# Ledger of designs, part 29: VH-VL binders against tRNA threonylcarbamoyladenosine biosynthesis protein TsaE (tsaE)

Target 1, 162 residues: tRNA threonylcarbamoyladenosine biosynthesis protein TsaE (tsaE), of Nostoc sp. (o52749)
Amino acid sequence: MTIDQMTIDQMTKIFLADKESTLNLGILLGETLTAGSVILLEGDLGAGKTTLVQGLGKGLSITEPIVSPTFTLINEYTEGRIPLYHLDLYRLEPQEVLSLNLEIYWEGIEIIPGIVAIEWSERMPYKPSTYINVLLTYGDEGSRQAEITPFNCTISDLIATK
Key: E = the ipSAE of ESMFold2; O = the ipSAE of OpenDDE; V2 = 0.75 times the mean of E and O plus 0.25 times the DockQ between their complexes.

## First folded at step 18 (VH-VL; framework fv_lerdelimumab)

Design f1 (from z2 with heavy chain G103D; at its last look DockQ between E and O 0.84; V2 from the best seeds 0.00; counts 0 for: pae O 2.3 > 2)
Fold by ESMFold2, look of step 18:
Structure f1 (fold): chain C 162 residues (1-162), chain A 123 residues (1-123), chain B 109 residues (1-109)
Amino acid sequence: as target 1 above (162 residues)
Amino acid sequence: EVQLVESGGGVVQPGRSLRLSCAASGFTFDSYAMHWVRQAPGKGLEWVAVIWYDGSRKYYADSVKGRFTISRDNSKNTLYLQMDSLRAEDTAVYYCAKVPYEDKGSYTHFDYWGQGTLVTVSS
Amino acid sequence: SSELTQDPAVSVALGQTVRITCQGDSLRKYYAHWYQQKPGQAPVLVIYGKDNRPSGIPDRFSGSSSGNTASLTITGAQAEDEADYYCSSRDSSSWHLVVFGGGTKLTVL
């Protein structure tokens, strides 16, 4: 048996009946994720990416308003249990993202580790070695589905305990 | 051995211009972001500007924005600081400094510094 | 609010332990980096990030951080440690920009 055979990358589908369901998923993640976690958010406009990040903030006990940093690129929050670094790459081309060296936010060398949440992560030409991908898709009658795929981490265990 | 050698300092009148150079050797210059940091006589360190490894991004301290221009010539392993509209408060030793990581413009700690070049702005 | 505040001077008896502090809002999200500067010389990086010591820096130098405060600790201070010490970090509102503290003069008695 090899290390690859012991590593399981599992996609989990979660039905989200409404906006509150999306918020509650974010709360669970904010309560359970550890410093250094990276969440890559994908989905069409209006799919609930910012609502999920607002849930992350609530799960971290952040009371400040959380809004997508569409023009500022990043908003940083230090009020909660651990820092929240909220990025929105909507207005950037992949080469522009590459040149910013955003990996400083999860490498733990200069920036104190927290949760990194990246909206429009489809714009990234590279990904960290450990992350959680969340794809939000539309369902019936205003519902959504979250496809949560951990890469080199144990999020399924964390979700199961909460 | 990494070496950074500043030059081009001197005495200059207010309102004039001066161009500083930093000659780099002992590392792959075109892979590293470079910074300028200054220190007025008897005072602390003040960050001035950064240029990313490929020249694609430049950022400046508010005190010099619009008057100073950082640039680099990667074919000559040389960093530059063009200083226009010089003021008395620009009097300082100017250091060039490098970040420690290849192809990483966002890092802001400096593993090597030059010995500095003195700029004196006086009437 | 990007100001980094350091005490202007501290003293330590030879062989004793001293802590130099750096305080500012940036330090809640960014580690401080520490530079030693002796008279007439360029600064030398002694600690970066959480507690990383560059090659050639004695192991009596260490770093720590908590809240909005970072500290440089020198255990068993030696005469050659007498110098000015600067912390640096990122501007709290403009993450590409660098800020320095005002410096701390360490006197070894």
Scores: ipSAE 0.792, ipTM 0.889, lowest interface PAE 0.7, mean pLDDT 90
Fold by OpenDDE, look of step 18:
Structure f1 (fold): chain C 162 residues (1-162), chain A 123 residues (1-123), chain B 109 residues (1-109)
Amino acid sequence: as target 1 above (162 residues)
Amino acid sequence: EVQLVESGGGVVQPGRSLRLSCAASGFTFDSYAMHWVRQAPGKGLEWVAVIWYDGSRKYYADSVKGRFTISRDNSKNTLYLQMDSLRAEDTAVYYCAKVPYEDKGSYTHFDYWGQGTLVTVSS
Amino acid sequence: SSELTQDPAVSVALGQTVRITCQGDSLRKYYAHWYQQKPGQAPVLVIYGKDNRPSGIPDRFSGSSSGNTASLTITGAQAEDEADYYCSSRDSSSWHLVVFGGGTKLTVL
């Protein structure tokens, strides 16, 4: 599905003072999101995408180290409250991404539903019908900003718990 | 109607090569990943290999890796399995199988199977 | 490669319920698929994605999962259900690979 076919809810901007703040945002997401949730992560190199996913893992009570899947494409963590599927499309061309059929991770047909976190999601030729987009940008003095935009869903509960 | 017809099976000596074919019809062949699965006489099913819709990706079971090559000719709607350095344990009925949805290579369940072709490796 | 284990044989009386279980680490993150195979025939998909039933498969066939297990249940076994049943899933070592269980021979008494 294309973005223009989706309902866009209000974007939320969150100031992230440091790496710990980014991690804490991830923790919150990991604690609040349900199986079937898709997080699409955007941001420049070093913006904190992997840090956010590390937070997700922590929020899910995953104890094993969460590392960037840049060279593995997909890291799957199943020891937590719900599975975490961590994907990184940085090294893939859109055409290559298309051939992967990433939808299997959120369709719930062959893979047990979990949280799907996709780094460099801008490389996706298509997106799920429902997802949360998180854009991480650099701020001043090492800070970051997260722009969270829900598509065909709401993050009201998430905001309320923050 | 979907049809998968395997061919190329026969009796061969160990160390020899054999090439299997699977003729597909009744669906858009070039939009589906294709798989090979084999079954030794009186034994269970063993997954062999998969090939992406466009042949861009191939994966093999460890038991055949380095010896078997999966390929396809989408212009002919045909799937192939080149079997080199055949061993006695490769003796099996070889099935070609398709996934139920247009799938470039991700799905791993099979809605249609051929009737299989028997490969016997014996001295 | 990962492994899926099944009991080699089970029996069920006509009209009774039988559960065939598949166990393996891959099932913690991947759904199982189930195939029925009768002698001299190719396998037939009876359940996919845990509990989905293909068209033409009787509703007495159902699927479930728990932990590292998946199960195929036949509620009200019929004589024609006598067959070998195989579970299958993605390989735990790589989601591109497929693994089958050893199969379960179901005898209908």
Scores: ipSAE 0.346, ipTM 0.818, lowest interface PAE 2.3, mean pLDDT 92
ESMFold2 (binder alone), look of step 18: mean pLDDT 92; pTM 0.942

Design f2 (from f1 with light chain D51N; at its last look DockQ between E and O 0.65; V2 from the best seeds 0.00; counts 0 for: pae O 7.2 > 2)
Fold by OpenDDE, look of step 18:
Structure f2 (fold): chain C 162 residues (1-162), chain A 123 residues (1-123), chain B 109 residues (1-109)
Amino acid sequence: as target 1 above (162 residues)
Amino acid sequence: EVQLVESGGGVVQPGRSLRLSCAASGFTFDSYAMHWVRQAPGKGLEWVAVIWYDGSRKYYADSVKGRFTISRDNSKNTLYLQMDSLRAEDTAVYYCAKVPYEDKGSYTHFDYWGQGTLVTVSS
Amino acid sequence: SSELTQDPAVSVALGQTVRITCQGDSLRKYYAHWYQQKPGQAPVLVIYGKNNRPSGIPDRFSGSSSGNTASLTITGAQAEDEADYYCSSRDSSSWHLVVFGGGTKLTVL
């Protein structure tokens, strides 16, 4: 599979001073994104990808603990405002990723639409037509930076509330 | 035209083994996950097992886990169900089923079913 | 494993509308698929997902969902619609697994 060419909107850089800042960014995303939204998460180990998703859950009013899906591959949380599908591709081989048919989570055919959060999204052999890419990088003194790039969508409302 | 033809059914005693086959044609077999579904006489449908397109993953219903083994030979376009330690409650028509799209293993709805093969487990 | 429940039997008069409902925790996360089965025949997919109808299935068949329920609706029941109907979905415990409802026998009067 090949990655579709997509329109890239303006990237937004957000300074994250600490873990709470990362969490709060997640909360904002959880509060603002709609069912069918896909968040592709990139960043090194420890960059805060899971923390961001935990924030997403909180923003969605999910009460159960959100944990890394590294071993389970997919964690589903349906107690919130809308479902949260948390995927982690870290341990998967490219062919294995293909076999998952990840698109079922955002196509709305067999699975109820929700927010799809995919960690280690750089391992995806294909990407949805619309998504938000979040790159988390290390900053100075334990801080982080989020680079948020919308593809074939806008995050203007999200930025406005920040 | 898609065709699924089950075979291997018959009458067996409890504790015995039986191997079912499903011969597939009319589609790119090795690009589709395949499923087994069974139906006891006069009863409802019961999902049995699924196997990934390349055989890399297998999942089973709790009722057959540890006793049944799903497998496939893509070079022969054939799906198998090895049934060991058979029980009376395993008596059923066994259907093989495919998913509608070239699905490696994720989709769970079935557009084509075989006509089934009857397995009777009785003393 | 999760469970899907259906009424064992329902009836509908010719030309009338009938709704067959499926209930289960899995349906909070996943859409249901519906199969029609006539005596001595293999099941036939009639509705899958949100509301998808396979080719060859009449448009009188439709699917809907709400909460932990899914429904198959036949608008304008025909005599040939008399059959057993099964809902199916992913298992709530694992999305790799599939579960079927107990089936509903539809009688067309």
Scores: ipSAE 0.019, ipTM 0.628, lowest interface PAE 7.2, mean pLDDT 89
Fold by ESMFold2, look of step 18:
Structure f2 (fold): chain C 162 residues (1-162), chain A 123 residues (1-123), chain B 109 residues (1-109)
Amino acid sequence: as target 1 above (162 residues)
Amino acid sequence: EVQLVESGGGVVQPGRSLRLSCAASGFTFDSYAMHWVRQAPGKGLEWVAVIWYDGSRKYYADSVKGRFTISRDNSKNTLYLQMDSLRAEDTAVYYCAKVPYEDKGSYTHFDYWGQGTLVTVSS
Amino acid sequence: SSELTQDPAVSVALGQTVRITCQGDSLRKYYAHWYQQKPGQAPVLVIYGKNNRPSGIPDRFSGSSSGNTASLTITGAQAEDEADYYCSSRDSSSWHLVVFGGGTKLTVL
């Protein structure tokens, strides 16, 4: 690895001027991420987590509406380049998450690999061995910041190529 | 050696109840989700119900929801199916089945099956 | 709510290759699992997931999937392969529920 790659791959901060910027980040990720990728989304209500997932869907060429699965827990989309599995853990306590065995979505044994996007991932009592953490926070005048942290993988190649 | 032995089958009239048992041995029973699957005579397999390894979650096929109750006693290594309001369509061989991974309630393929117990519901 | 559809019967000449198919919307996102059942016996898992064979299952059994279709392929079919074959997968609407196909009777000629 290079020193430049080490700096980028440890954490990347991205300024998001508006909602469209958040959507465009999602589009880039949807166009570039490979099957088996897990995105863990953190941030307060209104920070842009669902907007990012809507961008993921656009980047995957999904045309049907993407909405947060607060009632259903999981929405699954097979229209695009690869499947999108969209989870929202807002209503769950960590023990409830543990009992669901959500790791089936990234283990590749029973579920066909796609992109897994988990909103409110702070509720998880465990994490996969490889994932991309995205923390969305508020900034000035309606702006946001995305802190993207790869764990046991590289995101620089994914972002830079597309 | 993993062994699953169903019991409690028999002939019963419609509207009555029956309780099936599945005695498990050869593995750490309280670490595995357990399922019931049935097969009407001369027909295909039909999934019935699942219970998580710790009993925390239970799910049922629509055909039995509200009438059947899956349960387990981990201290006795025994799985149960309480069948109430039985109908002729419930006539089948009932199998218990085991998932292959410990502490994984959500897996849906079965590496070991019992030999089944016959339930006949007739007037 | 999901339905898995299988042809009721297929035949294969001894030593030849046969494919047993399973179709359903669940299979766009969940792999199929395959069971062999001989008369008077419990089912036996022969393929699970993408193409995993449990220990003791011969190499002549393989699995594949594309779109909404999964297939069990038996190459070099033997007399003992004559059986009913069932696919299973997750319900399309509720991922922890299980559905089975109607079964396919394989006859080895």
Scores: ipSAE 0.772, ipTM 0.882, lowest interface PAE 0.9, mean pLDDT 90
ESMFold2 (binder alone), look of step 18: mean pLDDT 92; pTM 0.945

Design f3 (from f1 with heavy chain D30S; at its last look DockQ between E and O 0.04; V2 from the best seeds 0.00; counts 0 for: placed apart)
Fold by ESMFold2, look of step 18:
Structure f3 (fold): chain C 162 residues (1-162), chain A 123 residues (1-123), chain B 109 residues (1-109)
Amino acid sequence: as target 1 above (162 residues)
Amino acid sequence: EVQLVESGGGVVQPGRSLRLSCAASGFTFSSYAMHWVRQAPGKGLEWVAVIWYDGSRKYYADSVKGRFTISRDNSKNTLYLQMDSLRAEDTAVYYCAKVPYEDKGSYTHFDYWGQGTLVTVSS
Amino acid sequence: SSELTQDPAVSVALGQTVRITCQGDSLRKYYAHWYQQKPGQAPVLVIYGKDNRPSGIPDRFSGSSSGNTASLTITGAQAEDEADYYCSSRDSSSWHLVVFGGGTKLTVL
């Protein structure tokens, strides 16, 4: 695939009034995303990244607890509709991320395709060819905003209603 | 083209040490993760250890952890396995094997294997 | 110990189709890889990932997976296919580690 064959969908801003709103966005994504999808999560501490992943799990019908893999780096869940691979890069520098060869999780050669959710993805020195970027920022009155930018994928209709 | 040649096997008593070498040719050795796999006589394959292409990460099977050390010298295109505190259970043919992708340490399937070198640990 | 389980032996009539299976919890998230080993020889990779056949491997070899089970299928088995077959994958709790199944001896009748 060449650069001129890529498409970039419109960035979408979604108001998230509370934690439940963030969870519901995750549920929608978990119910609709196909195997091989990569979600890159950005945002400050406490912005709701793990809550969004908990929503992903619920949307996938995962019942086991989903917790941040800050120390384990990777938590993997096979209970649901498709696998969920939950990564947290908070404690890594970009060179350390590079050395891990994390692309194995979306290349589909050794690891069965599922949804890859990467917290603190701004630590990545490289990006997949197809992904959804979600930037979570603080808003007014304790709210949050999700800036969702699909790259070379078709999920923009599903996220525009939030 | 691609060639892996193990050496350094032999007969040793329990508690002694051996160092295995794997000489590589026909590819850019410094770009590939390398593994050791062993096979006791009449038994199945048992994974032993991995070292990533740049030597930055090493992992071991529980059966050898603390006794074996994997290493590499990229300037000599050579993989090593230092085996200390050898036990009778370490008796096996030891193979080196390479992953198929440059600069990717995380892959775990092997496209080329050496011929193996026999280690016999006997009192 | 072994996370991947294979039947110790399977037989097939010459020219018939056989499946060799490999089971384990790792296979719900990681594909199996398959190696053929003839007596006195090093293993040879015959299938990796979902259903990838290395160059030089006959097209009668194929792979599949479902749930916690992976299978190697040999369609139209030939005498030269008589060998031990091993599956491998990643350890389910330590993804950088490799595990092998116990091996399956294929006899071509």
Scores: ipSAE 0.773, ipTM 0.881, lowest interface PAE 0.8, mean pLDDT 89
Fold by OpenDDE, look of step 18:
Structure f3 (fold): chain C 162 residues (1-162), chain A 123 residues (1-123), chain B 109 residues (1-109)
Amino acid sequence: as target 1 above (162 residues)
Amino acid sequence: EVQLVESGGGVVQPGRSLRLSCAASGFTFSSYAMHWVRQAPGKGLEWVAVIWYDGSRKYYADSVKGRFTISRDNSKNTLYLQMDSLRAEDTAVYYCAKVPYEDKGSYTHFDYWGQGTLVTVSS
Amino acid sequence: SSELTQDPAVSVALGQTVRITCQGDSLRKYYAHWYQQKPGQAPVLVIYGKDNRPSGIPDRFSGSSSGNTASLTITGAQAEDEADYYCSSRDSSSWHLVVFGGGTKLTVL
């Protein structure tokens, strides 16, 4: 047996002037990330989490409208380059989150690997060994800022294309 | 006020066709996905079909797939259900239902229902 | 298609608490919605997205989830709560589809 070591890469801060900028960041992520990738999304209500995921879908060439899973829990989009699993944990208690077995979505055993995007990821009692954390915060005059932190992965290519 | 009014129900023989309509008012019809749900006499609710706000996508229950066609005319604020090759088991009150928010098709809960129209399939 | 199961009938004494449970694989990954239906009437949404209550629905109605189950709880049952209750969710086999439970007839004693 081996002990897993978590490597935390440097945080990248990205200024998002408007909704389109947030969408474009999502598009870049959707175009670059591979199956098995997990994006943990943090931010206040209206910070643009769903907008980012809409960008992800567009980057994956998903034509189906992508909407918030607030009242569904999980939306599954399978028509793109790779599947997109969009979760919203806002309405869940910690015990309920545990019952979801979220690892099913990124382990690639029971479900086809894709991109997993989890809104309100701060409610997760545990996190995967590899993921990208995206914190969206409000800026001045309707702008946003994305703080992107890779864990046991790198997003250097994404930065280069930005 | 939101209103949904179904029509077109009646008595038909097996194998025949029938077309139901649902007239919608009180909301921007073209911005909402619409559903059909039916209920056999003395039985439970059964989901039938959904159509996207713009009609671009349609999904059906297995029990009606290949026989029923859901459609809409947004210029008339009307939802339709074309029922072909009707069977006795299709006998039911047919409800049209809307989703609660402007939704392109993702929400699956219904905040408003019509009063339904009865379809009886009998020889 | 997936299946949601409910007890066909339950009873509750006036003023007491009753829980109606829905079970199915869909509920492991999708929220449940609940509808109330009285004789000769169309269904009425009473809970959506697990535990959201529409305006006009009394606060004695609440929703919860656990594992592959969802529950509708009426705390302090009233005579007017006597009705059929249906759970609903996305279909586990295809999330574009909707599935209903078999319904539970609630009698208020």
Scores: ipSAE 0.864, ipTM 0.925, lowest interface PAE 0.5, mean pLDDT 93
ESMFold2 (binder alone), look of step 18: mean pLDDT 92; pTM 0.947

Design f4 (from e6 with heavy chain S56K, light chain G94S; at its last look DockQ between E and O 0.70; V2 from the best seeds 0.74)
Fold by ESMFold2, look of step 18:
Structure f4 (fold): chain C 162 residues (1-162), chain A 123 residues (1-123), chain B 109 residues (1-109)
Amino acid sequence: as target 1 above (162 residues)
Amino acid sequence: EVQLVESGGGVVQPGRSLRLSCAASGFTFDSYAMHWVRQAPGKGLEWVAVIWYDGKRKYYADSVKGRFTISRDNSKNTLYLQMDSLRAEDTAVYYCAKVPYEDKGSYTHFDYWGQGTLVTVSS
Amino acid sequence: SSELTQDPAVSVALGQTVRITCQGDSLRKYYAHWYQQKPGQAPVLVIYGKDNRPSGIPDRFSGSSSGNTASLTITGAQAEDEADYYCSSRDSSSWHLVVFGGGTKLTVL
């Protein structure tokens, strides 16, 4: 048995020339991701995490403003195709995150499944069993790069079929 | 066999205090979030308070906030409700209830309830 | 609004199907949970989350949800199903808080 006989999820690098490119990536994900998807967002302050979530909302047909929930921790949107649960862990230490029991948002028992988008996911001392990691980094001349890494899934597995 | 037994109910005058207890058995008490729910005679259910499994997180209904204190003693497998500044509107059967999952303080459905203890607040 | 609204009463003929509804803004993002209460007894969980039935609850009980509405359905209603039924969920603004609907008295004719 060789590696070409095994299915392995691959990291994808995407060049983001400007803020509009970041927004458009979010729109694509919001249009295609299915309920129960978890997006873990990493990157420095100003790297475009909130812009990507604003794109997610637009792709879901959410018209109300999407703002970072840095102080509220969680903003929840039910207007669109499926719910959007927007979390921001910037103000929390990892042990504080652990104590919040946030897995309720993706376990699908009490909370209706939607897209969970977590900014500053580096603060999490644990990860879901299935998620998409998006690392946003600065590039040349004001550009950004998105490194999208599925874990225990593929993008096609997360997209609704006919 | 899971059992929850409330006690400490009785008749008390307005403005006084009362402490309710809920004795738990048949499960690992210190791993489960616990709730109080009350029901005035002939009326519906009203959620009162929660304490998470580690005793650190507590939340209250607005109607009791500042007057009631939920607590637990995990060494005695006992949940408490300290009820201060009692009012006639606090007259109810008080139930304790448990969340069904270990270490899941954020869950809010209840798989086991006690049989309740009656608190009557009257002059 | 975090209020959960239920009709106060509903009737069903023995052996027929009945649906008890619960409405509120919370139900757009949180599932309802359903409790049965017979006179003089503590509530009993009959449905939680999307459509999960605890052990010992008859399979004639089922749950569903859409929009801001959750429903408890009893197919082939039995005399022992006569009871009060409460929905519960989370406060839409304070997700750690629990709210109950006002209850629905089910009469089996």
Scores: ipSAE 0.792, ipTM 0.890, lowest interface PAE 0.7, mean pLDDT 89
Fold by OpenDDE, look of step 18:
Structure f4 (fold): chain C 162 residues (1-162), chain A 123 residues (1-123), chain B 109 residues (1-109)
Amino acid sequence: as target 1 above (162 residues)
Amino acid sequence: EVQLVESGGGVVQPGRSLRLSCAASGFTFDSYAMHWVRQAPGKGLEWVAVIWYDGKRKYYADSVKGRFTISRDNSKNTLYLQMDSLRAEDTAVYYCAKVPYEDKGSYTHFDYWGQGTLVTVSS
Amino acid sequence: SSELTQDPAVSVALGQTVRITCQGDSLRKYYAHWYQQKPGQAPVLVIYGKDNRPSGIPDRFSGSSSGNTASLTITGAQAEDEADYYCSSRDSSSWHLVVFGGGTKLTVL
């Protein structure tokens, strides 16, 4: 596996007042992102990573419940506009992540391109050449903040639509 | 040149065991996942098992789970299939197959196949 | 275990185009791979992924996918294309597993 040098675009900070706001951000991403998109999600437990992915699903018109893949590692949803591949690396060590060969989800060789959402992405020993990083942090009074950073891509249009 | 040569096939009675081997050459064996695929006489292909390049991950078809064991000896460039509790329906030509990418154990298309070894299970 | 279904037999006139289709739920998320098998021989990979052709495979072979289906198309069938064709994919129940279709016998008329 190789790690390519990545161009970092400007970070965008979004205030998320409540869970619904987090969900809505996910919905926007689900509505706008194209097949082959990779979202790397970071944040503490309860920061809203899964909520964001639930929003993604909704944006993709997925009707089945989207649940945390902490134990299953990978949940795949195919009923939406494009497939949603939801991964959770919480239980895995970097070496274990390496052995999963996750790149197959965005390489487009054997798996049909969709949106790949990876929770606890900081555990990845490698990253795709292009991705969006979303860091969710706790705010005051139950709010959250999303720090969105595109790598080798741009989200200017995405953010502008909201 | 990549070569896969299966051996160990033969005629056995139901309930018996048999061990197949696949000798690999022409590529860095220990960097590739290997698969077994079988084909009953006059029937289609049936996936049997996979073992990742490091031998740490193994998966089986339900039809053979608990009875067959896939293994490998990377020092000998050899893939194995231990078949226990053989049944008549296990009668087939057994192929070993190679994935195309190094250190990509999860890939599932096979760029090279052996010529197969026939296993006949009959009373 | 998931299932891939194929028509057991199809025919094509020499020089004409034929499409062999594979259907299964796994194909909604996984690409199909296609193998050609002639009597007494081991299978040969002819198409993998979206539409990838291994070296040595004629360009008359192509792959496509839609919904829960995948198709192998032979544009300008040749006599030597008469064979059994198998689709294969990851199992829908587990991406670690592999499943094959039942195979399609192609007759070139």
Scores: ipSAE 0.711, ipTM 0.873, lowest interface PAE 0.6, mean pLDDT 92
ESMFold2 (binder alone), look of step 18: mean pLDDT 91; pTM 0.942

